# Ledger of designs, part 35: VH-VL binders against Uncharacterized protein B0403.3

Target 1, 247 residues: Uncharacterized protein B0403.3, of Caenorhabditis elegans (q11077)
Amino acid sequence: RRHFGDEYRINTPACDIVCEGQWKSEFHANFHKIYDTEYFEIPLDTAIVKNRANLKMFCSSTIQKYSCLRNECKIQRTPWSAEKHICVGHFDNFDRNINCLSLTDKYVQRECSNVCNSIKIEISQAEIDRMAEMDFSRQEKSEFVEQNKHCNVIACYQLCHEYIISKVCIDSAVAARSVVKSYYDSYLEREYTELNKDDQDELYSSFCRRVTPGQDENEFTANMTRYNNLTLDRMKNDIRSVFSILD
Below, E stands for the ipSAE of ESMFold2; O stands for the ipSAE of OpenDDE; V2 stands for 0.75 times the mean of E and O plus 0.25 times the DockQ between their complexes.

## First folded at step 19 (VH-VL; framework fv_enfortumab)

Design x5 (from w5 with heavy chain S54T D55G; at its last look DockQ between E and O 0.60; V2 from the best seeds 0.00; counts 0 for: pae E 2.6 > 2)
Fold by ESMFold2, look of step 19:
Structure x5 (fold): chain C 247 residues (1-247), chain A 122 residues (1-122), chain B 107 residues (1-107)
Amino acid sequence: as target 1 above (247 residues)
Amino acid sequence: EVQLVESGGGLVQPGGSLRLSCAASGFTFSDYWMNWVRQAPGKGLEWVSYISSTGEYIYYADSVKGRFTISRDNAKNSLSLQMNSLRDEDTAVYYCAREGKSWGEPTYFDYWGQGTTVTVSS
Amino acid sequence: DIQMTQSPSSVSASVGDRVTITCRASQGIRSWLAWYQQKPGKAPKFLIYAASSLQSGVPSRFSGSGSGTDFTLTISSLQPEDFATYYCQQTNSFPWTFGGGTKVEIK
C-alpha cells in the first residue's frame, strides 16, 4: 500500500511518520484492527462502511491526520489516497449513501472476495511479445505482471460491488454505484500516476489502461480490445452467476 | 440508428435443422451481449439464449439446451442460432435482442429485430 | 424457474382512461423487472427497466412501480397509440422469464 512519498516531503521523516502513526493508533483504538495487517483499501474495509458512526469516526481521525501533515510537517501537497478521497474529497457522497454501502458490505466481503480472489489472470501473447520487443528487464517484467494483476483485482471488485448495489439498494442504487465507481476510478488513476511519475508509462498494461479513465488500451500494445473484452466478460459472467443463485 | 435484421426462418419438419442469422448495424456490435427471444403464434415471449460480447460465455433456456447453438461473428456483425432436432413447440417468431450495455443496471433488452418465422410441422 | 403472472389478460379502455397492469413473481425478484410494449405485427419495444425507470423517449404517461413480487405498469391517460400487448420480464434469476402479456384494446 502506498503512503506518503519523499517527493512531497519538506520535513524530516519523523514528522510525517508521527502523523501517520497517530492515525494508525486511532484506527486500532476505534476499530480494534491493526491498520497495517487488517485494513484493506480494496475492497472498502468493513470498518469504514459498517454504519454512519464508523464513517464519521474514521473521517474525524483522517481529517486530523491531514491537518497534522499540513500544519505540523509543512507538507503542502499530498498525493491522492483512499482515506483522503473518502473523508476530504467525497465525505458527503459517502455519508449520503452509507446505508446502501452498509447493506452491501457483507456481499462484498464474502461473495465478491470469493469471485475476485479466484479470477484467472493471464498476460496476453501480444503483451509478452511487446515486452520482448522493448527489451524489458526481469524487474520491469515483474512490475508489469504485478501491476496488471492489481488492475484485474481492482476492476473485479468494482464490477462486483456495482452489481450487488443494483441487487440490494433500490432507491439509492444509482448514487451508490457512482460513489463506488468514483472511488475505484480514482484509485486506478493514482496507480497510473505513480508509474508515470518516473516516466515508466510503458509498464502500465493494456488491461490497466482499459479500466483506467482517460487511457487508451491500445497505446503500447495494438489490437488488445478483444483480449480485454474476454477478461471483462469472464468477470461479468462470474459475478452475474454467483448472484443469480443466491436468491 | 441501431438495426437488427433476422433471417433464415422457414418451414421444416420435426427433427430437422435450421440456422437463423441476425445482421447488426448502427452500433459497435462487439461491445454488446446478445440474446434470442421467441414468440409462439398467439402466445407470449420466451427467452432462449444469450451470448457474451466475445462469444465465450453462453447460457441456454432448458427447453433448447443441447439442441440449439448460439454463436456470433464480430468481424461480420452477425449473430446466429443453429437449431437442431426441431420440435413442434419450437414454432415461433424468433427475435434477436441487444442487452443494455450499462453494467450495474438490471438487465433489459433495449433493441429488438423484426423477427423471423420458424414453422415446424409434419 | 420464476413464474411471472400478469393480470388482466386483456382490457378494453377508452382514450383518456387510466389503465393498470399487474405482474406478480412466484418469488422475490427485488426490482429486476422490465416492461415491454408490443404492437400487432411488430417486435417488442422497451419501456421500463428496474421496475420504475423509464427509457428515454417513453411518454411520461407511462409509469412503473413495485418491488419484491408485485409490480404495476400504469398508463395515466390512454392514447390511441397505446393499443398493444404489454409484457413484464424478470432478470433477477436464470432463466429470465416473461409474463403472459396483457392486451390493451382501445374501445
Scores: ipSAE 0.490, ipTM 0.774, lowest interface PAE 2.6, mean pLDDT 90
Fold by OpenDDE, look of step 19:
Structure x5 (fold): chain C 247 residues (1-247), chain A 122 residues (1-122), chain B 107 residues (1-107)
Amino acid sequence: as target 1 above (247 residues)
Amino acid sequence: EVQLVESGGGLVQPGGSLRLSCAASGFTFSDYWMNWVRQAPGKGLEWVSYISSTGEYIYYADSVKGRFTISRDNAKNSLSLQMNSLRDEDTAVYYCAREGKSWGEPTYFDYWGQGTTVTVSS
Amino acid sequence: DIQMTQSPSSVSASVGDRVTITCRASQGIRSWLAWYQQKPGKAPKFLIYAASSLQSGVPSRFSGSGSGTDFTLTISSLQPEDFATYYCQQTNSFPWTFGGGTKVEIK
């Protein structure tokens, strides 16, 4: 997947690729990680939230990237990205809460990863029937399932991360939760936006819609409330159970 | 407006049984975890039980475990507490309480019913 | 179980007075503490989290502070409608437990 849409290019078609390449190179130089294979948006990457210095270093490079896009490529609009969200949109919020984020990150990477990667993700019969009714191709069904899985994992990380913040952080718990919530919510919104742009919003499951802000409820999604709430209940219970040791 | 209305309280002999009900309105009942909390006369508050939104997860205080059964009917927006083998110490006003919906926030009870009185006496 | 100890058990105060209620947990509960207000013959009402500045809809005269084991609810200027019993609750660990309550009475 391309990070930037072609429709936003005004100058040299490859200009954005150059800017991105430079950013990736700086990322590698600074963090000794390969962006394409070792950087993860969900959850927040340990490298960038390790401490204030890392956050600043990450965002310095990120700001440079977007300066490049704006000034050299004449790209005025870019899609949502994790780095854009963190560094361009909400740097002050992340910076103010870096101690909490740094402190909780180890639990997120360890315990939340275990919980969220081990959850059983199922598709309801109702959704299966709907896909049949809509005459989904095998590919579309696969994409639906994959997207649903992705939403489940993201939702789980969000719940777990916020929970950890509440358990671990002291003075800045509420603020840090807000920052994290905004990040995950925006991430999910992006997922929907991308599908919607391709007129594939039908591939967005009822669960995905349930956990994505700004989604309209219809009769079908309303009927799926119990099923989706059961999924969320399971996540919540699993998270509580895992972190009972913090009690 | 969120409303919780308890009913079913009364006088019962030790060893007897009673079923409490809580009628919910003004919100999507099926989205919320629900709790029972009781208050003995002139005493403080004691958590009794909670049930998840779909009813799959249930917990009890040790003082009532094995004797009380919490349940819910989301289609009827109803919460119930079946109390068996009642004891004198179970005498209290029983409240149904809704948990706040915030997943990442500490648990709290944002809305309470008016309570229903249970008196266990010979 | 986590024991919650409130102090004082009762306090007599006048309108306009500053009232401070303390809640102590037998072990660390971070910020998983809620305060409730209960008037005679009424159900408890949710008041505020441990950190009051983060709550909406609560009169500004109410403030909460504390983390870990020691928590405080402060009414900066007591109003007539504030005479009630206040309870703290921890939800950090099961079973959830309440403090013994603090009755704020009119002097």
Scores: ipSAE 0.686, ipTM 0.856, lowest interface PAE 0.7, mean pLDDT 91
ESMFold2 (binder alone), look of step 19: mean pLDDT 92; pTM 0.936

Design x6 (from w5 with heavy chain I58T Y111H, light chain R30Y; at its last look DockQ between E and O 0.01; V2 from the best seeds 0.00; counts 0 for: pae O 9.9 > 2, placed apart)
Fold by ESMFold2, look of step 19:
Structure x6 (fold): chain C 247 residues (1-247), chain A 122 residues (1-122), chain B 107 residues (1-107)
Amino acid sequence: as target 1 above (247 residues)
Amino acid sequence: EVQLVESGGGLVQPGGSLRLSCAASGFTFSDYWMNWVRQAPGKGLEWVSYISSSDEYTYYADSVKGRFTISRDNAKNSLSLQMNSLRDEDTAVYYCAREGKSWGEPTYFDHWGQGTTVTVSS
Amino acid sequence: DIQMTQSPSSVSASVGDRVTITCRASQGIYSWLAWYQQKPGKAPKFLIYAASSLQSGVPSRFSGSGSGTDFTLTISSLQPEDFATYYCQQTNSFPWTFGGGTKVEIK
């Protein structure tokens, strides 16, 4: 959710839609998945982390897309995206840790998805009061609630993936956790950047700020540290409990 | 300097109650999950209970479940263990222990207090 | 509950000897095992987490290894200050359990 293809942008050159379309078609041909409905940025998609060959195939296509944008469309700056992060910015880190990521993927897709799709997501009374005081419109309330839910799910998947890496990835655990942390941190930074683009900084919840690097959880709603600690402790306890009976 | 100081140990009769305290200093107490571990005279270590950093989640060893209650006061940097219906086998040195803070590392106890002695006898 | 079985229960060794302590879990615990040292009358001291990762300040003569069910703590050259009882602990599954301890005695 909140993923906008280039086809939604006003005055976007037709050239970038072609580059993106070719990449999506290649994704479908290579992985037998429709990008727009069956690709997951959260959690890391099975198709990408299944093995080194899949990582290289995905990244070959992705490098072609960014070459197309650069050379054909003269587009040099693009927003962060999962494929850009993995293939352009951090390929060496993903390649070095692909064995760990592939080994943990089944737990991420099964146990982490079960935990993270079941988390209780609440908005504090303090944040509800702030929305009322600032006269949030119905649309603004909906955006705030959805963004907050999204941040909660992202944080849960990050914590859960880091946890299972610690169980199964002996020598590579530290590096693999860093790869996972970097991915989700960058994703959250993009979420913030998109809201801040229109000076709608107030629609980023206190919990979202807590889990986004460089943000202040108390920026708009004071005294949120305890509430956010409770939320994170719930996630951690749920994750620890699920994996305490893992076969 | 991380410090954990237990207190409240003493002599108590079977069926009695006792409350142990652990005063924490030198670190942000509310960031850490806390544990009690005990050691009977001449015996090994036995994990007793943990409490999450927010005091919302607790877990107990079967030997103490229903009789002991772990709690914390993050404003006062204190951990507590309320022990009820005490038995002779609860005689031990009780340690408070801090879990390592790094999520995503295997769990371990990186700092221990010096312990407080509980003796249950008639 | 996961039973942690340490062996030997005690060992008597000379300064400079290599000492190996084993810890066996009743079921797989991955590498979720910690080692502690306890000297008489003192609280336990943390040595190793994740089966093999040494705590800062622990002498390099200490090492840990293993995964799954079988783990070892090795002291490569025993020193007089290493007289102590050593405990393993699993934190993979609740309840978290300790081994019975291995007492290392220096003659």
Scores: ipSAE 0.429, ipTM 0.744, lowest interface PAE 2.9, mean pLDDT 88
Fold by OpenDDE, look of step 19:
Structure x6 (fold): chain C 247 residues (1-247), chain A 122 residues (1-122), chain B 107 residues (1-107)
Amino acid sequence: as target 1 above (247 residues)
Amino acid sequence: EVQLVESGGGLVQPGGSLRLSCAASGFTFSDYWMNWVRQAPGKGLEWVSYISSSDEYTYYADSVKGRFTISRDNAKNSLSLQMNSLRDEDTAVYYCAREGKSWGEPTYFDHWGQGTTVTVSS
Amino acid sequence: DIQMTQSPSSVSASVGDRVTITCRASQGIYSWLAWYQQKPGKAPKFLIYAASSLQSGVPSRFSGSGSGTDFTLTISSLQPEDFATYYCQQTNSFPWTFGGGTKVEIK
């Protein structure tokens, strides 16, 4: 699970830290959770999507944070964050689908977590050889592996969450699935953006590229594409197996 | 049991050439990166070269770059080192070494051959 | 290139002694360090990597510690079969480089 990191601190650290601090305080007051240790972006936090009241409460404080950043800190643009995505970018979509999200959340938090934290994550030999071609240090290889793992877990959560929505939210499945997909896609895009900003986009695996919108895994080899598809198919099979009782 | 057996060492004059071989057995050879490491008489260890599993990517120490060529034949479970333009300082025992799979863990040479001796002398 | 400085170059010890070998990297190598044991006329043998206290097939008297630039191999109680030369190796960056070695010999 991942928290919003140091990317939040841009031009006026003192001011943005104050805005963030206030937001965290309100978050704690409202949800009795500590943001830094108990709030998670992946999957959607149960506190947020528990019901419409919680969503509105969360977004009220979130809007206040971003108002603070714009008005007091004069920060016009901020990096992507889960709360920004939910409350600033797509509140109406989340609100319209809150019933489905709240209904499916318990399955996501339990069964999806179990499945996605238990998947076997491998890297193809082609990818390993590519790292050799690029003269990756062992540290870089380690980072590559970690990033790849992260992408796999996120992809699994996305697949699992979408699957549950399809099974549980019959009438609103299409809309709810779109909302969830957009959230996970945006999260992965953010992951790539962060690496790219540091000129470390080479650490983004072919699998990561496969599951991230706007990225092309075919830049490397067709064999990697086949491997990545196999990986995704395995994930789908595992998910279906766990949730076979919903059929 | 994993085994690596080097051969091809011998006496050669400066400027000469020699081809070393390493025969692998007891494991899936094509799954592992392979390395050559040498040790001059009474001296320490020096990494020489590596080759990837797919035989597409190689890397060399600066001391041998342009003179040595590492290759492998996965069908024959064989690793080779073509040494050209040999120098006195190339005199050493040459080891083939298997690189362990790491997957984010520290990397090491988990198996070594017995070595083959190369002597460059006039 | 990353230089690995190993110390001491040699140490005389008796059976039962505690032996400590140090390896210092010229720059940070995280935990990508391996230790090898080499006996006369034999190939090097992998022993342990950086901060490992127990590995399969390695006696518990061997332990490794350190991260970044400073690493230590410790033999808690030297046994007769432990008299050998020990090498550290960084595998963080190409070219991979070894320390100069430490010969553990009988006092």
Scores: ipSAE 0.007, ipTM 0.489, lowest interface PAE 9.9, mean pLDDT 88
ESMFold2 (binder alone), look of step 19: mean pLDDT 90; pTM 0.912

## First folded at step 20 (VH-VL; framework fv_enfortumab)

Design y1 (from x5 with heavy chain D31S; at its last look DockQ between E and O 0.53; V2 from the best seeds 0.00; counts 0 for: pae E 2.7 > 2)
Fold by OpenDDE, look of step 20:
Structure y1 (fold): chain C 247 residues (1-247), chain A 122 residues (1-122), chain B 107 residues (1-107)
Amino acid sequence: as target 1 above (247 residues)
Amino acid sequence: EVQLVESGGGLVQPGGSLRLSCAASGFTFSSYWMNWVRQAPGKGLEWVSYISSTGEYIYYADSVKGRFTISRDNAKNSLSLQMNSLRDEDTAVYYCAREGKSWGEPTYFDYWGQGTTVTVSS
Amino acid sequence: DIQMTQSPSSVSASVGDRVTITCRASQGIRSWLAWYQQKPGKAPKFLIYAASSLQSGVPSRFSGSGSGTDFTLTISSLQPEDFATYYCQQTNSFPWTFGGGTKVEIK
């Protein structure tokens, strides 16, 4: 994945890499983990939301990163990122709901991880036919399948996380669910934005479109409603089953 | 406007059978989990059964398990309850109820039909 | 099964009164509790879930509270249209079960 789009670069292209490196180094120093975008964005890292102190520590480093980007790289705007969303865009919301997030995140990383990573992702024959009709290369087909899988996992995490919040959190459930939903929604929107470049919109599966906010269904995706609902039913059922053990 | 309309109720002898139907309109029926809930005369509410959006997942209360069968036809926006081996204690108003759509929200029934009356005579 | 006990079974009140209905679960149900209103000859209507309103159009005079085993529905100022039977429902564990109901009637 790219760090930043070219449209956001005003200074030396490598400057943002330096700022990112410093941020990651500090993260490692503070949390004794290597920050990996592929693994730490979804779900939220327990270390980050463990308590208010950890959240503040994470966000202090994050603010420094963006200060670096602004002051040293002269980058005034940056694309969406998890750390930006949490620390720059919505810190107060996360801070107000830190107790709920702290309480639920361990379940997300455990039970939700187990459920969501065990889901068998299948591409419908209709979509396979469509890819053939559109003369997709092997690489494009692979990307399509990978992206679809990614969307499924993210959607599952979102459903599971929100469900846990609703079940575990008491007074702050509504607010915390809203905060978490906004995070996952924004994440999916970013995924689409990154993919929907250079006429690659066709690589976005019907399921991805179904779960990504702001994406309207076309005729083809509407026909996939049953298939996608089946997937969502499975997720919902599995999530319910997992929580039965907590009774 | 969301609408649920039950039908099929009536008088039946013990051991008899009835088929209830619920016609849905005003929403994407195929996207919602559906339930049956009944209410005996002058009594409270009793959950009976639910069915997932696609019908793959079904659950029953112990009181009706083995006797009742829930099903749905998404093409016709219809929910059904086949009731066999009816007993006196099955006498009730039967409601179809929609679960709230939000996947991240707890289970609750946000819309109910007007109900259809089933009377099992002694 | 989880038994839901509502109290009182009936309450006589006047317009403007504060009415409190209690629902107790036989075991912990966290916050998985819904409240419904049912008028005579009508279907139940969803009101609120736990301490949060999830249904649009519910008057602000209705409020819910509680967690674990004890829950309350409060009508801050009873209105003529509020005379009905109220039910709680737990959805924490299968089978989902309802309270016995509380009838709010005119004094």
Scores: ipSAE 0.343, ipTM 0.742, lowest interface PAE 1.3, mean pLDDT 88
Fold by ESMFold2, look of step 20:
Structure y1 (fold): chain C 247 residues (1-247), chain A 122 residues (1-122), chain B 107 residues (1-107)
Amino acid sequence: as target 1 above (247 residues)
Amino acid sequence: EVQLVESGGGLVQPGGSLRLSCAASGFTFSSYWMNWVRQAPGKGLEWVSYISSTGEYIYYADSVKGRFTISRDNAKNSLSLQMNSLRDEDTAVYYCAREGKSWGEPTYFDYWGQGTTVTVSS
Amino acid sequence: DIQMTQSPSSVSASVGDRVTITCRASQGIRSWLAWYQQKPGKAPKFLIYAASSLQSGVPSRFSGSGSGTDFTLTISSLQPEDFATYYCQQTNSFPWTFGGGTKVEIK
């Protein structure tokens, strides 16, 4: 699923596989999980932010991986990754908010997962019409639909996680919500960058653009604001209802 | 500069109907979830209903469910409350209230109209 | 339904006094409590959200505290313009309920 692109490689691709393999082995030893099948970037993995010790343990291994990539593989630029974001770019923010983030584990695993895996995801008639007008292949239509679903799930987890932070965290809620927002914003920016790199910008839906920083929801399909507001209202209402009835 | 102005209150018999309106100005009405809150004479505040920014998601207090209908017209910047099967206990000043916009913040009502009076009698 | 019990029902105080208003929830509401001020014949005015966060423009003599079931609104030095009824509201669970109010009157 994750792969470094050709522009980020020197002519020895086995080297980056070794660096990554060593890191995954340490993840398995430390967290008793197989990275490739038991770790997902969405939602933000609560086991890694369960406590400060877990955060530091994960980030120690992660810093070693990026040192290996730079020094052994001579890879100077890498795409965004969850571990790079947490450990290289934003460690201080995660560390300062670790007490709040650790309290959210139970609710993200249960309430947020239940809500966000049950959201209604449809594509507007306007976007369906655009796919037909641009003569999308069957593969392109499938990729558009899947990317749109992915953006909807990401937005739902971000909204849900921010909401539960406000429910369970008293003194650090604003900062902790910002940490979560930054994570999901950066994830979405990577999703866009990967499509744009392959000149497949038209496969990024109006809703994806709405929730991705710096994007215009109307760039390819006009008049989408009301439809996207309805989608967000649906997520917000479902989230509010779950936490207002269960409390 | 946010303004909410209620209208449509009046005297009505039990079992009657009345429609309240709230005119909004000074903010992007279509971006805000809206509420009705009422206050019986000499008594405290009672939350009645909310409606989401697009108008699709609605919740009612049990005391009014099935009798009252909240709606909005975002083109007209207008919130409405259709009240049917009115009872003596519905006598109150009815306030239009705006929810705070910041997602993730605990819910609160940051701006209120001046209210419109509904009297249900004899 | 979560009952919100305010006490006292009224308080008579002089300008400059410290006034404390208590709001107790019948079950835990975390910090999902707002405070409002209502002057006679006027609409409620928003003061505090999240139990302790002051709305922009609210004088710093107002403060809120508490979490769980017990909350307070404090006016550190009562001013003539603070004559009003104060309401707490929980928004943790449906239905969103208000306290019965505390009338603050100038002695």
Scores: ipSAE 0.484, ipTM 0.777, lowest interface PAE 2.7, mean pLDDT 89
ESMFold2 (binder alone), look of step 20: mean pLDDT 92; pTM 0.932

